VH-VL binders against Sensor protein CitS (citS). Designs and how they scored, part 15

Target 1, 196 residues: Sensor protein CitS (citS), of Halalkalibacterium halodurans (q9rc53r339to534)
Amino acid sequence: AQTHEFSNKLNTISGFLQLGKIDEAVDFIQKERKIQQEWIHFFIERVNDPTVSAVLLGKISQAQELGIDVDIDPSSQLLTPLQERQQELLVTMIGNLLENAFDALLASGIENKKIYISFTDMGDDFIFEVEDNGPGIPPQLMESIFEEGFSTKEGTHRGFGLALVKKAVHELGGAIFLEEGELGGACFVLTIPKHE
Short names: E, the ipSAE of ESMFold2; O, the ipSAE of ESMFold2 at other seeds; V2, 0.75 times the mean of E and O plus 0.25 times the DockQ between their complexes.

## First folded at step 3 (VH-VL)

Design C14 (framework fv_izeltabart)
Fold by ESMFold2-Fast, scan of step 3:
Structure C14 (fold): chain C 196 residues (1-196), chain A 121 residues (1-121), chain B 111 residues (1-111)
Amino acid sequence: as target 1 above (196 residues)
Amino acid sequence: EVQLVESGGGLVKPGGSLRLSCAASGFTFSSYWMHWVRQAPGKGLEWVGYINPYFGSTNYNEKFKSRFTISLDNSKNTLYLQMGSLRAEDTAVYYCARAKTSGSYRAFDIWGQGTTVTVSS
Amino acid sequence: DIVMTQSPDSLAVSLGERATISCKASQSVLYSSNNYMNWYQQKPGQPPKLLIYYASTRESGIPARFSGSGSGTDFTLTISSLEPEDFATYYCQQYYSTPPTFGQGTKLEIK
């Protein structure tokens, strides 16, 4: 139910942006609890895909509702046009990476929950990075977090959803990497070739 | 064909500073994590830090976080290591190294010849 | 930090014979299907050269006589038939976690 309501809000925002109704999109987001107008202007200028913008704005709004501080690297940009399949799968991957970070932070009990996002298209690839200051991925789970079977153990809602990300990025000829970031939590880096 | 060349090494006094450069030939830094690795005379290899080519974000060995800074000038295709508050134990050959992106971004497939830094009074 | 320990510190092997170098990590470097450990060769006055990554994958251009094996914490580099140009120091390295760390090195001498 909550997933349906959230998807409806993203569709509304995406619809306004695709129709060039920036002021109406801003009004809708502000009424849906206090996303900064600065974010909207950042995405209009720096992200040339309305659907990706809508998803990121929706996730930032959700993070604020959950008490999570989100920072986006100010040099981030996504100006190269996405192919339809790249857009569909990138939206899915962004959703799953951010949901994973939200879940980890909420379970952690950490006082100052933080997520850092970076993305760029300056090279041959689309690059997307999500870093959190949570406990990171336990070593015992690292081998299994990208396996589909992990998500189905004792129910389809269990697991990290990272198996979906790995399948999606593999379809696009890209890769996903797990790094140790400066924030001390998990740091996922996603690469997608522009011309494959 | 593909090469890395370091420069900027030399003799400095304790407490001094020095900036090392690394220039790429045959490829551009725009798609590669670039690392600095050092080797003291007669000793093994020690990682200094890296820079992410896309965001310019850096990560350092804790020993160097407050004293060393890695930066990248994409317009000149040049990588830098700024070293401050130098100590005698910083005497080493400093290598820049490219991380492999195909197959593994966590292996150093191309290395420079190294530049020698000597910290002595 | 993950500590990488090599054995032996040095070994002498006759030309044409098999050389075996061991490397032990203080904790597992296996993630998903990949062991995040590498082998490098270094000759005096030269930078290190990548031989093997993902514990067992040969870097392009590296002769077939070089092979890597092992998983988790225990790893081996094997040179099946030693050639004169193989005289060097060999280093294992983990990059499972930051900071990446190197073994102390194994010096290979031709008898």
Scores: ipSAE 0.006, ipTM 0.489, lowest interface PAE 13.0, mean pLDDT 81

Design C15 (framework fv_daratumumab)
Fold by ESMFold2-Fast, scan of step 3:
Structure C15 (fold): chain C 196 residues (1-196), chain A 121 residues (1-121), chain B 107 residues (1-107)
Amino acid sequence: as target 1 above (196 residues)
Amino acid sequence: EVQLLESGGGLVQPGGSLRLSCAVSGFTFSSYWMSWVRQAPGKGLEWVSAISPYFGSTYYADSVKGRFTISRDNSKNTLYLQMNSLRAEDTAVYFCARAKTSGSYRAFDIWGQGTLVTVSS
Amino acid sequence: EIVLTQSPATLSLSPGERATLSCRASQSVSSYLAWYQQKPGQAPRLLIYDASNRATGIPARFSGSGSGTDFTLTISSLEPEDFAVYYCQQYSNYPPTFGQGTKVEIK
């Protein structure tokens, strides 16, 4: 199945990257998910944490399999070493934000589904941004989407994912924001202090 | 006809492992949140674990976190629960359940008949 | 985690009588509450979701009401097949939790 097999493939990719077997990781991803070599090299160069790198690569390949176009800001980087708890929670937050974007786009029925990702650690915080071109979130619902079990009539923001992201980011002393993005859909911005 | 059929239950010693399966038919399995819910003999219902449709994000009750692993195989229309380091208090009927909506983890609208797991020395 | 408290623990009634079951949450769950029926040896069956919406195929005699912390399941006129255990469940706050159940038994 996609999910069980996908999780196992992410673990395999993470293992290759941790061992410095870049060519093997590239070959594995390209054969299984048809991801571009340039994306793999970008992440290896710009993301120092192998687990975060593997998760992002896996999510991007999954998005493409779902017919979703993913673009990443070329200036993105995550080079500061992550504390173990920061890594665990960041992986969880990235997963939930991207899955929420996938769900919103797949439910929308639009032809040209797009996600834009940006991340940086140049300042005092880790900043991670996920933007989609789906229907977005009406202003009156923005506070409610972080409640556990919340669901819109259209089914755009469902389940426990966003509530878990809010809990996780607050545990790390950070914050999550909904902003107006360039693509016109939902734009979530995560900020996490580098040092606690 | 929507059906969920559990299997893999049985008697196991404390500290042992067991894998439960839930075979699904009658709907697009890959599009739904799926959960395991258990019920100890003569007791009420306890949610155990959930898995999302697209990425396979996993969620666990505190009582099983670190010991149980939920997974799915969409090509086989099957949900799994790998149970490690089993304890006497894990003794229960384990139900496979589907969430009410395809994109969220909500009320459980379809349930399997359950499979009994007994952890006893 | 949110604790759901159901009352009474046991309700002894005759066919044709009205059953009123209570579920109280330790904090607000808005309207994200479901009710299930379970008969001996069977899986639970969804009756009500989102506090007041009847699930597909559920008879009109079953109704749900309430919001926030106080919820009620009403069976307007008990049929023989309605004698069972009933559970409430919230899905507003992670983790999802169930009440301890109310047994509706025949007098």
Scores: ipSAE 0.006, ipTM 0.463, lowest interface PAE 13.0, mean pLDDT 80

Design C16 (framework fv_trastuzumab)
Fold by ESMFold2-Fast, scan of step 3:
Structure C16 (fold): chain C 196 residues (1-196), chain A 120 residues (1-120), chain B 107 residues (1-107)
Amino acid sequence: as target 1 above (196 residues)
Amino acid sequence: EVQLVESGGGLVQPGGSLRLSCAASGFTFSSYWIHWVRQAPGKGLEWVARIYPSGGSTRYADSVKGRFTISADTSKNTAYLQMNSLRAEDTAVYYCARGVRYSGYGMDVWGQGTLVTVSS
Amino acid sequence: DIQMTQSPSSLSASVGDRVTITCRASQSISSYVAWYQQKPGKAPKLLIYAASSLQSGVPSRFSGSRSGTDFTLTISSLQPEDFATYYCQQYYSYPLTFGQGTKVEIK
């Protein structure tokens, strides 16, 4: 119900931004008290793509509702224009990586749940990083997590998220890495070439 | 107590250089944006530059871009403004101020200001 | 750049008066406006942020409001310590810009 509620809010925000109604989008976000003023200011300054901003703001709001602290590296930026397909797939990848982090943290029982996000477009690639302080990924599962149908839950939830991310990033000529992070949990890094 | 203290102002000739310092105490330096704001004699406030100390992210006003460099040393809780190729129009009291996390807006703590005079 | 235009540039008032200062943005900036008080020889002091939120420690006689691109600072009952110059500032986009200031002086 919460996911559905936040998806509807995200769609509303995305709609305003797609129509170039930035002030209306910002006013809508301000009225939704779950999104902090600091985040609105950050995204206005640092993210040129309205759809990417809407997705990230929606996921931050969802995380806060779930009791998860989200930090974004303050050097993060996404100012280079995205091609239509890059935008579509990046939005999908961000959504799936954050949903996986939420699931891992909620299942872990950790008291101080944290997610760290970093992104940059200053080089030849778009780079997106999502790190959590959960239990991480066991080495024996590292290959399996990218297979279609993989899930750590009972068969009531389909586990296509990371397989979808791998497929999407490969379509864009990029890569996904599972790296060592500062928080001790899973750390996923996406690299997407700016040019073909 | 939470405070910012500026130093390094003085008299310089046109074309000269000065480095201003802004020493922070009583708060977590890396969690806030640090701004430089100047005020020419008898004039209003003009935003100059800002930095996020831990990430090194910087922004500048067009009037100073290419001449001024803002930096920070998190080990010393100090921000700097390196001013090169100074012009008479740069004569002002320079304040450092802290802003809210991530954006640097709503500057709630200000230093006392340091006077920079660019004159022959 | 976003221009912030204050009116009036100066005003004369007596203790106990209601004082209103206005600030107009050259474009839509939502509520991303702060108000500052500056006394001679001193640094500015933050009074209001987000157009209408009172900064901690600031007397309740100060208030801010928004109507579209018009922003207002009101002092409900002017006190002797309120004679100062007041500035609005937008923080919607870089570069950050201030109004030209309004001097509140003794009548």
Scores: ipSAE 0.006, ipTM 0.456, lowest interface PAE 14.0, mean pLDDT 80

Design C17 (framework fv_levilimab)
Fold by ESMFold2-Fast, scan of step 3:
Structure C17 (fold): chain C 196 residues (1-196), chain A 119 residues (1-119), chain B 111 residues (1-111)
Amino acid sequence: as target 1 above (196 residues)
Amino acid sequence: QVQLVQSGGGLVQPGGSLRLSCAASGFTFSSYWMSWVRQAPGKGLEWVSGIYSGGRTHYGDSVKGRFTISRDNAKNTVYLQLNSLRAEDTAMYYCARGVRYSGYGMDVWGQGTLVTVSS
Amino acid sequence: DIQLTQSPSSVSVSVGERVTIDCKSSQSVLYSSNNYLNWYQQKPGQAPQLLIYYASTRESGVPDRFSGSGSGTDFTLTISSLQAEDAAVYYCQQYYSYPLTFGQGTKLEIK
């Protein structure tokens, strides 16, 4: 029930943004989810795709409900128009990367849970990054985390859904990388070529 | 063999611009963080800028708004665009790669490129 | 920004002696059992070389006489049985947060 209600609210927000009704979208979000006004304006100004904006705002709201602090790199932007398939797969990838970060942080037991998001489109690729301050991933497990049904002996469940992200990004001719995190957590970077 | 080869330094007047290049070979360049570190004559090391494999960038406080780091993964090259140069930007500039997961730092360095800013 | 302060600024020692170089961080660089502190060696006219990462792990190819220790805010690089080729400037560097920062360096001269 909660999941269906969330999807309906997300569709309403996406609808307002698709119709260029920015003020209505802002009012709806503030009324229903209490998302800070700065977040709404940031995404409206920095992300030209209404569906991507709606998904990111929804995930930030979900993180707040889970007690997870979200920071976005101030240089982030996604202003280049997305092709229909790029948009569909990007929102799927964003959802799975953030959900996996939520799961890793909640399972970790750390008190100050943080997620860092960055995205750019200044070069030949769309680039999207999700970094957390969780326990990170040992190098020897790097390829295994992208296998369907992956699990670890340590009891953390990081890696759930990453196989889907890898499949989606490869369909777009792109790649996903696992980098060193600033605070010892994992940093997932995906790159998507602007042109097929 | 793993190496970084630098070019693009020189003498420039205050307010001028230069573009430094760092060409990588012997490893999967697109998978690594790349950084620029500078060293003024007779002084210590100062981190200038870094770029993740996906293009996210960070800058030292003294160069924000003036320098731009970028990379071309197809050419295995990282660049540093230096704008609005000041006398205090005079230094040997090094490019270095960052390692992914083990938290170890800059394990491969270029030979350095001298940038001199004087009138 | 995280400030790293090294001591001493310079030291002169004889071959075969033990030397210690300290690095103090203005903030803890410990997270999830890892200390995000590295040590570099720079010989005259050369680019720096990584000696130690995670405060205590020796980089591949680095001689056993080099060791790192410490945690949180206080770190030490130790060179046992000093060799003539160890004359260099040594730098600590934190990778805990941006901007990345280096200590001011310690010049090691061999008598």
Scores: ipSAE 0.000, ipTM 0.454, lowest interface PAE 14.8, mean pLDDT 80

## First folded at step 6 (VH-VL; framework fv_spartalizumab)

Design c1 (from C11 with heavy chain S105R; at its last look DockQ between E and O 0.69; V2 from the best seeds 0.63)
Fold by ESMFold2, look of step 6:
Structure c1 (fold): chain C 196 residues (1-196), chain A 121 residues (1-121), chain B 113 residues (1-113)
Amino acid sequence: as target 1 above (196 residues)
Amino acid sequence: EVQLVQSGAEVKKPGESLRISCKGSGGTFSSYWMHWVRQATGQGLEWMGNIIPYFGTANFDEKFKNRVTITADKSTSTAYMELSSLRSEDTAVYYCATGRKYSGRYLFDYWGQGTTVTVSS
Amino acid sequence: EIVLTQSPATLSLSPGERATLSCKSSQSVLYSSNNKNYLTWYQQKPGQAPRLLIYWASTRESGVPSRFSGSGSGTDFTFTISSLEAEDAATYYCQQYYSTPPTFGQGTKVEIK
């Protein structure tokens, strides 16, 4: 039900953007999600997919509520059209990667919680990157974090989100990678070929 | 301490292809975007493209997209740039450079020594 | 694509003098979401690769002497060497990394008399 309400809000935002009603889209987003106007204008200019824009804006709003500072590399762009299935799965993957970063940061003792996002379509792939300044992932767990039911604590939180991301990216012919980030935390990178 | 070491100077004829290597040491070579920037005499610096060596995924400036191939070999920590169909305007010093993510993806804080390429006949 | 115009083309000064270089951008490089200007300054000595001195318009890279500084916002930027030393003879480039492709100014050559 929350998913339906979220989808309805996404459709409203998409409608405004498709009609060129930027001010109305901004007003709607601010009322519903407490999102800074500058982020909205950035996404309108840099992301041609309204559904991807909406999920990113929603997650930025959520991060603000959680006390997490989000920085998106200003050179980021996603201007190449997405196929319908690419859009659906990319939205799911972005959401789950950001939720994973939120969970890691909230469980940590890190005081100045940060997430760095970068994405581009300048090559033959769509590339999307999410990095946090949390504790990172021990090398021994690198493959295990994508397994269904994985948890860092026995019998606690189920880690189905990353398994879903791996399944989704595989369906698109892409890959997901985990690396040690410049911020000292986990850095997840999605690569999705523009053509299967 | 990150170090980038490039292959030596080259002299080429128009129509030939160029292949330059850039070997990295120190830091996390495979996780940084490796950029290629060239500098022709009388012109400024010009970004050509990059690669993320761990993933093998490359990006290109539109004006080079059809002539440039950028690859990497993680086992040797080496990136490669190939430029095909050379012409005299391609005479330049070619640099590899790496950028830090948090300060900016296209911030070039480490540079190779440069490879001088002359295209003439 | 964003065009960066530097001035002057050449600056000839004596040791101990203050050097002031200008970089003007055809579009703003201020990222309002984090209030940072995505503008760098590089030093390039003859026969050498560029060296990063300043990023975010005014943040000095680690190990760069304090006599080097940057200022400005939006479209107008200034690079200053407060007291020139002989080793500062070089060409200085500004570069924007706000949008792709990243672009460079044409350079300002600083000569020591």
Scores: ipSAE 0.595, ipTM 0.799, lowest interface PAE 1.8, mean pLDDT 85
Fold by ESMFold2 at other seeds, look of step 6:
Structure c1 (fold): chain C 196 residues (1-196), chain A 121 residues (1-121), chain B 113 residues (1-113)
Amino acid sequence: as target 1 above (196 residues)
Amino acid sequence: EVQLVQSGAEVKKPGESLRISCKGSGGTFSSYWMHWVRQATGQGLEWMGNIIPYFGTANFDEKFKNRVTITADKSTSTAYMELSSLRSEDTAVYYCATGRKYSGRYLFDYWGQGTTVTVSS
Amino acid sequence: EIVLTQSPATLSLSPGERATLSCKSSQSVLYSSNNKNYLTWYQQKPGQAPRLLIYWASTRESGVPSRFSGSGSGTDFTFTISSLEAEDAATYYCQQYYSTPPTFGQGTKVEIK
């Protein structure tokens, strides 16, 4: 996930340089630096877990490359320490939910692609929410989207990632839910109890 | 349009508990976080906590977490707030409120009519 | 916890006058990610719940008359009623929603004389 995103950026820079496109390489580096600077204060203040911060920063950079606008609600926070297994599985789940959102938006042909993220730990649960402004999920498919290898004739793919997310959240004693999003797309909500 | 209707006014004694209901209509109950905000008579507003009704998961301000319970019944689109061990300082109007998440999670677009609670002492 | 300080406490004005209300935040509510200020203004008339007027410091809520406006950034915010009407007599609160817990100013009471 994070390693692949970093490798893709290095390949892009290398490609520009190999083609003699120095100005394009410089512009790409400056855009990436600006993204990191704008977000680093948010993560220092709101997220105590460096691994979760790294995954989110990587996904924000990836989204920009794909033409997808990502917004994280500023009231989001993750200040409660994660247990080792919680951290490992949460990183996997966040990554897969965001990749699912990327795939849905790219397959859709929607112009102004957006993803909204929020999370909180102010109660007894960790809560994560990921919504896109894509086509959403037809009501008749809502039960089956978590099945391994699922595909649809409607042209959206939730593949292996959602099955993995459901398996991971179940191990942590939590749940994943799908709502109809306020942006018109899919809205996935994870709830993970802090203690089980 | 979202509408929030709260239970009626109450008069309480110190040490008792209060339980206020807030019924929502005119929107998707699961798309909004339901918040509780109180206002002492002639004073400012104070956020107490919230719930995501579909999931039953609640969040609360640290100062209330040992006395407040926030629950919801998705089938009736109703949220509840219970405040225990009441004191005279708890005399206030209690509001439920909700909003659209994309303008901000803690932006309160819609408010209930308020429930006046008087704690005698 | 972000503290909001409103001034003046009370403002007594005649119809048609301009009302100017201040809200100062103990720390910035500007979100650099989207360059928006997470600051809201509410109107509350006696016996009624608060009514949302302005969010993101300067965006009017749908159906709010154009005489109401907000401005400012970071820590200093202003709410203006350009030409005061009798129905505008109310208490006005600022609220930040940048950080949890959300917090409110003490209010500015606008009276019509």
Scores: ipSAE 0.628, ipTM 0.828, lowest interface PAE 1.7, mean pLDDT 86
ESMFold2 (binder alone), look of step 6: mean pLDDT 89; pTM 0.921

Design c2 (from C11 with heavy chain S105Y; at its last look DockQ between E and O 0.90; V2 from the best seeds 0.72)
Fold by ESMFold2, look of step 6:
Structure c2 (fold): chain C 196 residues (1-196), chain A 121 residues (1-121), chain B 113 residues (1-113)
Amino acid sequence: as target 1 above (196 residues)
Amino acid sequence: EVQLVQSGAEVKKPGESLRISCKGSGGTFSSYWMHWVRQATGQGLEWMGNIIPYFGTANFDEKFKNRVTITADKSTSTAYMELSSLRSEDTAVYYCATGRKYSGYYLFDYWGQGTTVTVSS
Amino acid sequence: EIVLTQSPATLSLSPGERATLSCKSSQSVLYSSNNKNYLTWYQQKPGQAPRLLIYWASTRESGVPSRFSGSGSGTDFTFTISSLEAEDAATYYCQQYYSTPPTFGQGTKVEIK
């Protein structure tokens, strides 16, 4: 996942340089470094798990390359230590939910693509929410989107990612709920019991 | 238009428990975080905790975690807050509150009318 | 947790005067991701619930008269009523929603002479 993201950034820089747009290439590099530094500071304060932080940072960087505005609610926190299996599966779930949101937004053709993320561990569960402002999920498809191999008519394998999320959350004894978001897109809410 | 209606005022004795309801209408109650905030007479406001009614999962300020229970009944669009082992310093007006997620999860743009609770010895 | 300190405790002013209220935060509430300050102002009249007036430090909620405004960034915030009306007599609270738990200032009571 990182190889594709990194390669896209290199292609963008190369494209500016090949077109003789040296100032634009420098501006792109400087902007990327500043954005990453700001998010690293946020994660140091709010997320104790470095693996989860790395996945989120990687996805935020990917979103920037794709022209998608990602924001995390500033009140989010993940300070409770994760068990090894919780960490492994949570990384899988976060990654796949965000990839699903990227794909939905890119296929939609909307102009101001947005993803809003929130998470907390203040109670007895870990709670994650991921909302996009894309087309949402038609009611007829709500149960089907989590099945292996489900895809829209284009024959992509995007349904495999959500099937993995459903399997992962249930292995941890949690649940996932899909609702219509405030921005008209999909909002996925998942819970994972802490088991301590 | 979101509307929040709370149960009526109560007078309690130290050691008793308090249970306040907050019934919501308008908007999507099941996806909203429902918050509880209290205010001692003539004093500032204090956040106590919240719940996602769909999952029934609740969060608490550490100060209240051992005394507060927050529950919800999605079918009636009603949240409940229970505070046990009441003390005179629990005398306050108790509010439920909610808001829209996009501008911030702890932005409170809808408030119940408040429930006055007096704990007297 | 973030402590909010409001001043003055009480303002007593005549109609038409400008009211200026201060809210100081023990930590910055500026979120660099979107460059917004997660600071809210509420109005509370006796016997009523708080009413949201301003969020993101300076954004007026729909239906709030234009005489109410907010400004500031980071740790220092100001709330202004440009021309005080009799109905503006109330206690005003700032609240941060940058980190959990959300916290409130102790209030500034605005009185009309």
Scores: ipSAE 0.641, ipTM 0.826, lowest interface PAE 1.5, mean pLDDT 86
Fold by ESMFold2 at other seeds, look of step 6:
Structure c2 (fold): chain C 196 residues (1-196), chain A 121 residues (1-121), chain B 113 residues (1-113)
Amino acid sequence: as target 1 above (196 residues)
Amino acid sequence: EVQLVQSGAEVKKPGESLRISCKGSGGTFSSYWMHWVRQATGQGLEWMGNIIPYFGTANFDEKFKNRVTITADKSTSTAYMELSSLRSEDTAVYYCATGRKYSGYYLFDYWGQGTTVTVSS
Amino acid sequence: EIVLTQSPATLSLSPGERATLSCKSSQSVLYSSNNKNYLTWYQQKPGQAPRLLIYWASTRESGVPSRFSGSGSGTDFTFTISSLEAEDAATYYCQQYYSTPPTFGQGTKVEIK
């Protein structure tokens, strides 16, 4: 995932340069480095897992390239060590939830695209929330969006992400809930027991 | 309009347990974080913990985690806070509270009326 | 854990006077990622629950009179009532929601002479 994201960033820089947009290329590079600097303090203090930190940082950077503003609630914390399988599946779930939010926002034409993230480990569970300000999910579809092959667009190949999240969370003994967010978009909530 | 209604005042003895209810209306109970905050007489406010009622998943301030239990009943839109092994220092007004997520997860715009608890030897 | 210290402990003022309350934080509550201060001001009248007045240090909650305002950044915050009214007699608390656990100042009691 990091190799593909790095390649995409190089392609973006190359594209600006091939079009003679040197200032845009420089701005892109500086913005990417600034994003990493601003967020690294948060992750050093709030997240004790470098793999989860790297995935979140990578997704924040990707969101910025897409014109999507990502906020993480500053009270978020993940300080309890993850077991190896928890880490592997959590990374997969975070990635898929954020990609789902990106897709929904990009298809919507909504101005000022935003994603809100919160997570905590203060109790007996790890809890993650991902909310977007997109169009949301109609009530009649809320049950079916986790089914294999579900898609709101023509073709079913793209419907794997949320089904994978559902399978992953259940493997960890956890659960997922979908609600309409406060801004009318989708709000996904995951819980994962700390001990199995 | 969100409303939070708490159970009535209680008088307790040291060593007993306390159980306070908070019934929500005028919003989506199951998806809102429900917080518990207490205020000792003439003193400041202290966060105790919260719950996501949909999952029944609770979080606790470290100070209370061995004595506090927070639960919820979705069918009655009611959250509960239990505090065990009461001491005179637990004399306080206990509040439930909730708020809007987009402005911050620990911002409290809606408060219950409070439950006065007196712990006397 | 972030400690909030309010001053003064008590203010006694006449109607129409300006009240100025201080809240100092042991650590910055400015979130550099979005450039917002995660500090809130509440009003609490005797026998009542707290009422939210200000969030993000300076944003007034809907329905809160314009005589209430907040300012400051990082570790130093000020809450102002520009022209006191009799109904403003209350205790005012600051609260940070930057890190867990959320914490409150000890309060400033505003009395009307």
Scores: ipSAE 0.683, ipTM 0.846, lowest interface PAE 1.4, mean pLDDT 86
ESMFold2 (binder alone), look of step 6: mean pLDDT 90; pTM 0.931

